# VHH binders against Type II restriction enzyme MwoI (mwoIR), part 16

Target 1, 363 residues: Type II restriction enzyme MwoI (mwoIR), of Methanothermobacter wolfeii (Methanobacterium wolfei) (o59646)
Amino acid sequence: MKNPKFTENQKEIEKEEFEFLQKLNFIIKESLELFNTNLKNSMKFINYITLPIIMASIESKSFNPFSEIIEKHIAFILNSKMNSLGYKFLPLGYSSDLTYENDNSIIHIDIKTANLENPSDFKDTVPLGINQSSYPGVLDCKIRGKNIKADCKKIKVYPNIPTTYNNKLTITNALLFIYPDYKEIIDEIREDYIAIRELISINLKDILTPIEGSLEEFLNYKPSNEKKRLEPILDNIVRGYFIHDKLRHEFSENVEKDLEEFEKKIIGIAKKLKEREIKPVAILSISIPNGELAPHYDDEIVSGKSWGSSFRYHYKKSGNSVFKGLDNKASRAVFLHINKEYLPVLKKYFDPITVYELTEKRL
Short names: E, the ipSAE of ESMFold2; O, the ipSAE of OpenDDE; V2, 0.75 times the mean of E and O plus 0.25 times the DockQ between their complexes.

## First folded at step 4 (VHH)

Design m05 (from a04 with Y52W; framework vhh_nb_b201; at its last look DockQ between E and O 0.01; V2 from the best seeds 0.00; counts 0 for: pae E 18.7 > 2, unsure alone 58.5 < 65, grease 27.1 > 24.2, placed apart)
Fold by ESMFold2-Fast, scan of step 4:
Structure m05 (fold): chain B 363 residues (1-363), chain A 123 residues (1-123)
Amino acid sequence: as target 1 above (363 residues)
Amino acid sequence: QVQLQESGGGLVQAGGSLRLSCAASGSTFDDYAMGWYRQAPGKEREFVATIWSGGSTYYADSVKGRFTISRDNAKNTVYLQMNSLKPEDTAVYYCAKDTLYGSGSYLEYFDYWGQGTQVTVSS
């Protein structure tokens, strides 16, 4: 499509969403092996896991380092692939997800990880921020205080993301990676992860703070050859996005030793992840409807339980998991990968798993 | 049930061209993704090119600039124009169709495959 106006045009909006879902599903499926942390090529291992650890540690706001690291690992792989499809990274500060654009659309990709032992995190809904989609959410009120009882009413909350921006359609897609129980690995890496964050925040804060580089620039970074003695340490670990090139010439020996410790701790975490052969149980791709589609969908497909709680997209809610305006009635939620060993557990939460069964028959 | 039938393969010398066709029967063709894969002797099947429902295309790096995928929805046919062929392009070429699942089902790319057509590039 050429930059169409999408107000109240269900079929036109859903055609654009459906094509994007096809594109995203294809690149994730073709990149499936890269989501396995058991990589044989050491250069590929350093590139695809060590760099996400750096990014996660800088941005960490969670006590779950495993989820942070894996989400950044997925983001790193995905960002490279999105460029090959003609989408440019768009660094919008108000979005907590990955944002891209092409001539017709602004894409928000929200990467989620879930523990197989916590089915409430994956079986019916995915968490959704008001900065990640254009769809108006419904918030259930609670009784306000123990001494005051008020009638509970449903409140509509409108997101910061418009349904269109500069004649480009806003598209939101969630990618949900389900992993086996990873509580043990969290305990094993927690102390090293905290040490990395302290190194960044205290010892290296003026060196590893992002300057102005985009994710596109960061991923295609070519290390400076200005200081020969530092280059072996910095080559694939500390990229220009995190280092002011001018300051690389002026590093003290104490900074050099802190960078060596930083590198060793990150590689240590990466080795622990690699030795555990961490692999997803299942991968789900979920297209969240654009807000202009609200008249055609259930009012509560995006809802929260209380003010200030996260909203959730109910991708299994009857009649809302399909592209309703398209003749093909395609599903908005797609399995891109299922580990055979976990199929009986997954069938307790997902029916039908027709995609997997057809894939098995195809083999 | 969908049946995919490839044609247009054959023997060609390096630098030559071939046009492959894939005819779909037993299904509605419009608005579905179509793709081409190939399997070289002694190797696993690999991706070549795809064309999505909206007409966007995507190519493997090894064929980008030499191969062109297109479709004719009126004829329920997808094409692969192969130019500047190399001995490394020798393979059986397979057509694949994205399957549409009904309401409440999950969609996956390329779950129907044709029988394949042999392409041999000499020298």
Scores: ipSAE 0.549, ipTM 0.797, lowest interface PAE 1.4, mean pLDDT 72
Fold by ESMFold2, look of step 5:
Structure m05 (fold): chain B 363 residues (1-363), chain A 123 residues (1-123)
Amino acid sequence: as target 1 above (363 residues)
Amino acid sequence: QVQLQESGGGLVQAGGSLRLSCAASGSTFDDYAMGWYRQAPGKEREFVATIWSGGSTYYADSVKGRFTISRDNAKNTVYLQMNSLKPEDTAVYYCAKDTLYGSGSYLEYFDYWGQGTQVTVSS
């Protein structure tokens, strides 16, 4: 088996990745107080966003109601502070809005959230989309515990992000926010929301009368390969009723009573969400290897759970997540924040825990 | 303080019928909806039917047209009429009550569960 040396170009790539990781860690660590304050301020408005959170949860069994809020607050911090490091915001199509450039590099930062009670989302690994890495993944050909006869390790899953943009080095990072489980709070009301949509659907004749044809024909106009009109109409009526105070008293008195009861339940859920700890359990900062570093990370970057449509970076496969080509063996995965109340639980999943500490700068 | 007591479970042949009852006791000043859930061996608990305080009903797709939920407010009791039973309906059936408790602007949400009643549908 071959263990090729790092080329001088590959060592320079890792030096650049390490230097950027240090800059990113400094920015985020310095900004934790601002982030927590901004998050707390968003929670003042929890009563207004709880129904949108419930509506967004319909398609997911696992849902962090704060994920979008977290992502936007971190994006604000990064957009504000990256200019001081000489980086300019550079949104590219189909990617996250967290793309930046300077004279020498194009930076991609992905923000992820994970539920503490689901360690497969964060323990020793980070999931990556094809727009979140430049390193090809090894295709895993196992099916239900079987190895397929073809030599799939010679076939790679190729990402959308190139290793360089012209002469600018691609640098990719992930920020992983680990939070307590919120699933039980949202699950209390998810089925009730679905029931409310059904209730509205059964009673649509109270508020919809097509000019021609039947109501059923109108609602099903879209051909079989597109969504029917029903779901968007029901969600629109929900927003009109509960957010905009419209359509009230246009249903029968019994239906109105049930809608009022659901509204009260939304208020109860909002209270439960507001009372949860809003600080993350931990924040992990991860430098994802550039694709020009192949084959040195082939064992760590593999096809994800969705068989060739995503990647995983196993940043702790050998026990320590390091820059393999650098003499100092610096960590590629570093904790920026740990809620000390959860340290015993985190030690169950991580041993050792590598923590970033601010270093006094001298010029 | 709120207690739910299910009854009416048992063994029945496929195609038969059963009527489940759930009596709520320890009433307080609150708003509520009541419903039925079920859990088959080795499966997650799943929704069956709900009836809201205004009388509106909602059913899981797997039971629509076969099951009917109803309530008797005078007896503080909810019923599940189960017709055309299939072996797939075999499960422990749980009554649930969704309650808001409090006064004025200080409402709290509570959910209460019964102990469950076994329904077994033989081939």
Scores: ipSAE 0.000, ipTM 0.253, lowest interface PAE 18.7, mean pLDDT 77
Fold by OpenDDE, look of step 5:
Structure m05 (fold): chain B 363 residues (1-363), chain A 123 residues (1-123)
Amino acid sequence: as target 1 above (363 residues)
Amino acid sequence: QVQLQESGGGLVQAGGSLRLSCAASGSTFDDYAMGWYRQAPGKEREFVATIWSGGSTYYADSVKGRFTISRDNAKNTVYLQMNSLKPEDTAVYYCAKDTLYGSGSYLEYFDYWGQGTQVTVSS
């Protein structure tokens, strides 16, 4: 069905969204050098943060150990720029990473990092939480992509974000930073880390002597929906030993030897991480449609796996989604940056790739 | 054919003010971004300010707080109010017009350019 014609109000919304997108794009492009510089500063401390990075990475099965660092530093830079432009930081609690207020709009910016090896996170789609988008997503009666009923009605899943705040338009943008995967580095230590945890696990009696009579029960305790207590305890011991230099005499000599060896491996991983160039493969800027634009984008915004806890915006469903209200020329999703070295890889996922580059135009 | 004509340039003393105008002809004006750029002798052309169709603006750091870009759609004209001028502001100022809706942030985004107007700020 041909999408209904845009109302005048919807056109104005599209206009505002596009204008902000352009502004944001400009800000990000101007800040590329800052992104690189600030991240390097963090890397000066790589020796101290390697183990936490590894732990977090393994738990999340992430192949990018720098995700949190990257997101934070991007947020910082963007916040500084936004403030300099007169945008007021407006944390609304259950909202996007950054929220701002100007005279006419409340702006939500969600910063996302993706690994090149996880195309589901960036290929033609961007995931959103119900706290990030104002657009009601469509929940299909589908299981694994198949309709369960022929006459299934689409259900609207309404987000926590309204389309307007006190007559200010909600504008939502996603910034997606795609980075190379660090799988080879993480995989190098993953098994060792697991082994160390196991080693500690079998030797917990040495550390947890004060609770001898109830140790098994203690360790097997599972509070409601949480993991067994054993796992957090193991992680705690890891942190105590390797980060705080505690518990060094609580293990047998043989166990200590193994732990020391692992410590050396951590140092090695730190070195490897330090030697890596931490630059984005690509930066995508995506303007998420305001809910007032429904149902123009209903086919593109689908409620995710958990029956209304998330959305996915398919910004390339029938080609590149463009702003439809005006000249239909501007895309809602654009590449702001691309590392040319990765262009062949990116072309596997995106075709064509349109990148807005800062180039000098000869008059 | 789209034509851009700048005016308002001249000689001014440091601390003074100038208002540049750029009149656009040959196309619709309302839905397109306009921009000001400048080029000093021996330097590359640099961004000064952009105004989008909706009135949103962006400025180079070097001119923030001193320059104001505005537009009058009824007159198909974009303006650059320059206050607190400095010798380093001396340049040829160019007006630019975008042909794509709202995209006029960088030099590469603009398709049409004026001939420029000389601004000279004396110490």
Scores: ipSAE 0.000, ipTM 0.229, lowest interface PAE 14.4, mean pLDDT 81
ESMFold2 (binder alone), look of step 5: mean pLDDT 77; pTM 0.791

Design m06 (framework vhh_nb_b201)
Fold by ESMFold2-Fast, scan of step 4:
Structure m06 (fold): chain B 363 residues (1-363), chain A 121 residues (1-121)
Amino acid sequence: as target 1 above (363 residues)
Amino acid sequence: QVQLQESGGGLVQAGGSLRLSCAASGSTFDDYAMGWYRQAPGKEREFVATIYSGGSTYYADSVKGRFTISRDNAKNTVYLQMNSLKPEDTAVYYCAKDTLYGSYLEYFDYWGQGTQVTVSS
């Protein structure tokens, strides 16, 4: 039997998970307008760093530039709300995780974003990084570039976070934001970002040179010829942002005119994006079972990939599977928000009625 | 399935206090987050305070330090103690129950009928 009877300890953990879901549900509801407003405001930061990211996504045809913007935005809002709920942020050197604690629990939140046109990123699985602190056993698999063991592709992996740590219950949550296809938005601003690329590469390159030439590498990135991962290039470009801001007051007259033109185009893009729907299509909370909980769920495989290496955590076994949790009475994957305009599309991948029924049975 | 009934509103002068009560009927009060919202005429409904199933609380910045939310699970009742009231606190106050399945349609599925609070200058 795949679902052995829960002990009182495991029931206590799932009750703490459930209370956290209530808090998370409230935070998302209360902050939903702030997310929308701040997403419009984050588009004001479409600049010499962000626009190359958009350009690379067009050239690679698979990388979504809005995922990083949305993720940072959500983390900012979440941090402000978690503190108000009595949670203390734990930096602990784990930059990929948002970790918090209160008197009773330690909470790990992994913020994920997905494009509605790529259902493989949201309907059944959520991506995991190889270097995530929550999964040390996965780091032992040499899945980088072409250096992958066959046994690592089909491993059955459980999260390596223990059920308790320092007498506090551990809770792991993947918070998944699904948003509309960015290409419709890019088409709206196409002429402006082409002009900005020209300004960056020709007129502003001497000021906006990132550490280690990453901007030039990014602007010349071609997937057919280049096998280097995109993320390290983007990290170096982000570091260039500080350099640009620092040098602004030292510019000559000619450079200042080019910066004024650049800023005008950034504002123009922000205004055009304000007219587009960059609101979440849906927001999902996925409760990943820690320690003793893991064997109680029919979650099987973390799949390895060879190039651009990542694992995927399977929270559904099939497209028609029912999410299961506490004593088979609650869902471990719960909608926190659905944009009703996208409901017909979402029903191809999710059944909101099933989630409702499971949640009502628990309550 | 659950019904909410507010009481305790009324007229009070600035600096005064009021205690609102919300009695819930139905099932499983203990498993829900409970909250208070308010709506002044011609304004949108705004959040005031919430209390979660485990007893932790969260307040809007405008009421922090002045209002206290509490619950009595044995009586299926949630309370809002309002101190140092200001004219800006004048509104109809609503009790609400929060459930996870509200995320499918709306986050707070159940509302009471409201109780009027008027604070004179």
Scores: ipSAE 0.012, ipTM 0.459, lowest interface PAE 8.7, mean pLDDT 63

Design m07 (framework vhh_nb_b201)
Fold by ESMFold2-Fast, scan of step 4:
Structure m07 (fold): chain B 363 residues (1-363), chain A 121 residues (1-121)
Amino acid sequence: as target 1 above (363 residues)
Amino acid sequence: QVQLQESGGGLVQAGGSLRLSCAASGSTFDDYAMGWYRQAPGKEREFVATIYSGGSTYYADSVKGRFTISRDNAKNTVYLQMNSLKPEDTAVYYCARDLLYGDYWEYFDYWGQGTQVTVSS
């Protein structure tokens, strides 16, 4: 039925979603400086672990070297705040996202990071796992790179989670942190990374022989649909370097100079990362409707990018960014934080009316 | 369109109590969170307490156990009961509807005019 009147139960579902959004808003406001401080401190503490990730990002090109670090710190801080509001962390095992419960609801929070240089990651849609939402949708079969049948068309799909569980409502929120373009940092370290790679392939190959398999994987790495985890490979290479460094007394003069240059470049990259300030450009909260609300929203607000991997939630489609059963016309997609220095850039992707409308409708 | 009007401020002795009220007009507020903020001279505006649409509350650590926020939806009014007041509680207290935070807050006037609370020692 088109535009049916909300039942009282459906209004209560939206009120519960809206109350969670309000709680999330205040948590983010109170935690903003803590996000910035903990990220800075994390860079200082784990730069030597972070280096494999940074080096992998240069080889894979499109890989965001900071996404894992940022998401982990957001999750840590958010978990502390959620506990103070009476939410209990719920480890579902197969879920990769934060899940909490209270007396009334099971809350799925999907933490996303986006680079301001890549507007396709934030301007119109947000990706969402099929185990994070109860909202039904459609899966596109026209996506490039898929080997599918010629008769494949749009297919209705259902999420893996129900609209209610143990008499508790399923609520889903996508929490999107947009960060500044770190391209200049990547460009600055690219030369050092290339030099490191050349030192390994030309001068240090024989010295690192005990880890030769990992070294070959590193030197010949290319992105694929099943992206290899480079962090363990690079960690093995670095560990091999330090093992051989302890035995330097048996090395030739030229090998010792190459090892010293390698160490100098690794330390230089780490020091440069420690000195950078990383603050979000904007934080956007997107409330994905519970599946019981499907009759009131567009049929195609959820679409898939590939079989079973994720849904794409179209939060800017007309009528789906508003809580329809609430008299206040509150938005389902709301900016919780905007850094004014980046307003001109944001207005290129979020037109001035859209930015104002999302904020004006408020919580 | 939304108008927020605070009242109940004044001068009080340390250890005393004061009750602030915030009357909302111009729109419904039953579905919104309402909050109290304060600003002392030479300091930035800081969060004090909030009450969500469902009745849940959250407090700044500095006021937990001393302040109580409540709401009366029939009267479109939010209250802040302040007990065991300390000199450091001296500030202008502002009522606010749940708003976007950070530097963006200055673009919107869903704040009241404020009410002065002075705690003598």
Scores: ipSAE 0.005, ipTM 0.472, lowest interface PAE 9.8, mean pLDDT 69

Design m08 (from b03 with D30S D31R D56S; framework vhh_7ubx_2)
Fold by ESMFold2-Fast, scan of step 4:
Structure m08 (fold): chain B 363 residues (1-363), chain A 122 residues (1-122)
Amino acid sequence: as target 1 above (363 residues)
Amino acid sequence: QVQLVESGGGLVQPGGSLRLSCAASGFTFSRYGMTWVRQAPGKGPEWIATISYGGSTMRDDSTKGRFTISRDNAKNTLYLQMTSLKPEDTALYYCATEGYSLWSDEYFEDYRGPGTQVTVSS
């Protein structure tokens, strides 16, 4: 901590962060069952919305096909509860998943998912976009672990989100859901997706080529900095494939049967996924400091990425509250839920495990 | 020492109403989250509602249209207003400080009172 002196503004920031943490804990506790049940039900939408992404993940093993579906479903559940706590949804075009306001604060919730087998995604850092918090990020001068220039220095990147807006404090929370490895689920459906890919490439390629976008973009979609630019194109391709009646009418009976078989295989995959109940291993709340608090933290609590508009926040280096004026148990990273079956694995990375507890603030 | 004492339970007809109270002592009530939990004979505890020290509430979906949690920090008292009571609402109702299980999917309390019995029967 570089500057240990308190201000009344710093006390109010931590007070608002703690009040939100209490509300978030209530939502998670009430909704835990809904995360399991609703996730199972949402798997039906994989067929039509995320199919190209799933196919790309099979061809490029570095991409998690279910993260976006899980994150969207979590967002839906949280949104349904936030209104009951006095928060109004605020669609400001920020890159955070959910933005809300009340009379005193603007809340940004960035939903993250992590695979238990990839501890680099949850054990000490969380990736953040410059549009997801008011805390300054850093651009790294490294690409693939190599320095771009021998004398390269870290470059501070100022966020687009202000520390206060219209007299309201900005609060940012990264809500991290750790899930079991998807490999078992992917392996269960892998052969079906490979068969679908082959059916498209061999038997249906002439039909899919005229659909908005390219067949290459449909079949070989890969995660990149332009992912969000491809989503409208992929949606139009999927929509055209499944609901464009003219294509079915214009082609031979054999081509129509191939299209029907494709749809049948998609339904089969959806049924397999609906039978799988995916439960979180743990749920971790990470309170990203408001930018006004930056002078109190070491520069090492942030590290940059050269390949995107994101940086990493090192929440273990932030620890508990840095202010002696607030006697609370609210750490900047606290567990809201732990599945006891996975406790031995979690203790490998978290010792001690900081869990949310009822606490009294003293100002 | 922390003490929580519930009152206001009793026998009520289906469709009736009851207001439960929980008197708190031994801690700074205004700075703690509080919850209502019930336990029917032969069943585990079931969470009903929680209220933060700031007044924010969370309620179980099955009862939220009929039950309202509130607090009076000046009187160190927590309330549960129950309306349109049904036979399945028969249980021992107790108040507790906010908590959850760290090692399971079940609800957990830090401190709780002895409870007040609510019986809904004709």
Scores: ipSAE 0.000, ipTM 0.143, lowest interface PAE 18.9, mean pLDDT 65

Design m10 (framework vhh_7ubx_2)
Fold by ESMFold2-Fast, scan of step 4:
Structure m10 (fold): chain B 363 residues (1-363), chain A 121 residues (1-121)
Amino acid sequence: as target 1 above (363 residues)
Amino acid sequence: QVQLVESGGGLVQPGGSLRLSCAASGFTFDDYGMTWVRQAPGKGPEWIATISYGGDTMRDDSTKGRFTISRDNAKNTLYLQMTSLKPEDTALYYCATEGYELWSDYFEDYRGPGTQVTVSS
């Protein structure tokens, strides 16, 4: 239940969350052109398309190549901007996509993608693992047995992310990128993506271990040759830049062949993504409350459907307490639309959330 | 586009074993709890087992000792290992996200077309 009485310390927590939400909104606005896969600048193309494909294939946990690649593409762009603003990347063992530190805060950013054809993935909630925020979740267990529907008591589940760490406040933001139907591109790149993953799992894992280093190391990569932008740079990344000199002398005939195939498949995916000119139609930025604020928000704003299921953050379901924060002065959800052609369908779901109309002239 | 496709069903003798698979695509499989449900001819659907995104399992007591639910997040695949099969296990088996066919406006529920398991003497 909403409680309007909260301490000055809790007001300061909420204030810091909203200040970061506004700062992140500024970063997104300044980066809009970069979220298009049709990058004209060769250096940006390599950094924000080719390297994300490599990282996604190495870290892959599923067979959804679009979501895995695009989430890395977004992460590379955001990390570049966060670093330029003085945030230090932290390779912590949490489930958030990106973690940063500054003098006052530990910041978790969770990147999500959604298909415009699936409004249940974005209209009222966003998927949010319990260990992607400091906010406790509630499980609503509804199971049907052989002769009886079994209803469980609602169970409180606590995240591994602390509300503070070394006297620094934990701030969590989810970024949801909504795309037009991307089924066709999944079909175009799936075979090459599976082939890359198989090559890594069979023969390339030992060769690519230096590339498995921190995300920050890849994001600081600078192309050595700008004239032929794709193949020489990819060769330098795999064979020259990230592989220790000793490993070059340990190459078997099969490893060299697999590296050549790996490079060709990565370049193939990159070219297909560039040709499709993939761009989000909307971006939803959502501030998840710090767990210290839980007594003042509805218990079910982070909830799962059954025992041990994934959780969702209900940014609309709890009404104004989530939209406006407890002080009723600022919104926890900021909606940016990129393509005005999709605005009529988006308005079915995002009135009354704050909407910013963005044009390419701001890029 | 969300798809769930089951496989591994077939005809088996009483006391036999089968392993069912459910291939998932079009959503972040790792973020969803998954369930196996069966429906025998002329009967309503019967829940068998649920597995969380983290691997924790909950099983119906009537099948708990014979059926094991598991998942491989790297392959986006859900499994049901069935042992000591009985004629009463004859049913269409389908996979779904947690809470399928349970009334709720919180989550979107997805379900596959099913794979037939027939246990005969």
Scores: ipSAE 0.000, ipTM 0.151, lowest interface PAE 19.1, mean pLDDT 72

Design m11 (framework vhh_7ubx_2)
Fold by ESMFold2-Fast, scan of step 4:
Structure m11 (fold): chain B 363 residues (1-363), chain A 123 residues (1-123)
Amino acid sequence: as target 1 above (363 residues)
Amino acid sequence: QVQLVESGGGLVQPGGSLRLSCAASGFTFDDYGMTWVRQAPGKGPEWIATISYGGDTMRDDSTKGRFTISRDNAKNTLYLQMTSLKPEDTALYYCATEYTVELWGDTYFEDYRGPGTQVTVSS
């Protein structure tokens, strides 16, 4: 590990990161009941239900529609609270990240969700994109299964966000929401999702497409090959449905029947999802160090393999989990919420459990 | 849109030299590691060299004495200087980079590659 003395600028950076953690803790705890709300009680969440339903057809095997709905719900709540604190939402080009700015800083909040039944999604690292943090990553000497000679070195890879932009410090926080297993709910709605996709792609394509080519873009969308955001395409399809529903009487009996079935299935899925209470098991906040702090942290806290490999932030590496330049040595990875019912399960993967308080508490 | 375009290939005699270029656009070039890869006829792709944003390099042992990777961040251009070329260096050479694709909060790394430039070493 690197052990040079912190400069005054580096101490100020950590103070700013810690201050944001305090603000984040405040809004999460103030909003905790909102994350536990039944979507049925809020008409504002209808768009989050409709949009993910259509999207679920793209990768039905690996795509988790509940994860998407939860992330949109979280984003809505956070956006409202961040705005009240004077932060302005700043959407990135192809990213759905929650990026905000105020007069002093640019804040990146990366929302992650995990199923309690899949500990590999949360037990020791979080996936990290090079557009989500200013901290330089390290690639090992193995590229595409090729063993490189012993004399090679790890290659530093720099993210495409700077440590400071136009005198504003960039701060990154990963918010990990851990939820109970919901496979039964996914299985229950999966057939309806498939039926909706078939209705859209085969029977109702001309009715549901107000913008030329939008349905074709949706049907041919491949996340690994495309840089376009899917949300506008899906919104256009949904908008077309509502417009053309008024002209239903002009369609043949078969088209009218298919349109009615589409409507019935959308409403049915929305009802099933609205009647569910989804409560987080735990909420973990991870304050990823700004890149100017790299001299004080392990080079491998952000690491991966080259040639299409994903990067990981290793938040459980002992020396990397604290604000090293602060007198209080506060933890960078802290629980903001824990459901006590699940504490024994969480202790299998987090020992000790560090809970955020004015004085940190270890469970 | 992200684009990588290789140039500088051609026919060269054994013992000759070539300088390959890769012009990058559509992303912040100076924040990414860049790689040269080649694929010979009837063989799988072979890694040649990688260079970081800061200029740190890693090269395959079989070519590192003859090939040098470099970059010009001001011009968004990656280079491969090849010397003492051998017939076995005949291949399609392409450059590649890694960047994140983000959709609805999900992230994954997408390797982006150019179409390649053909290098043929024969007498």
Scores: ipSAE 0.000, ipTM 0.142, lowest interface PAE 18.5, mean pLDDT 67

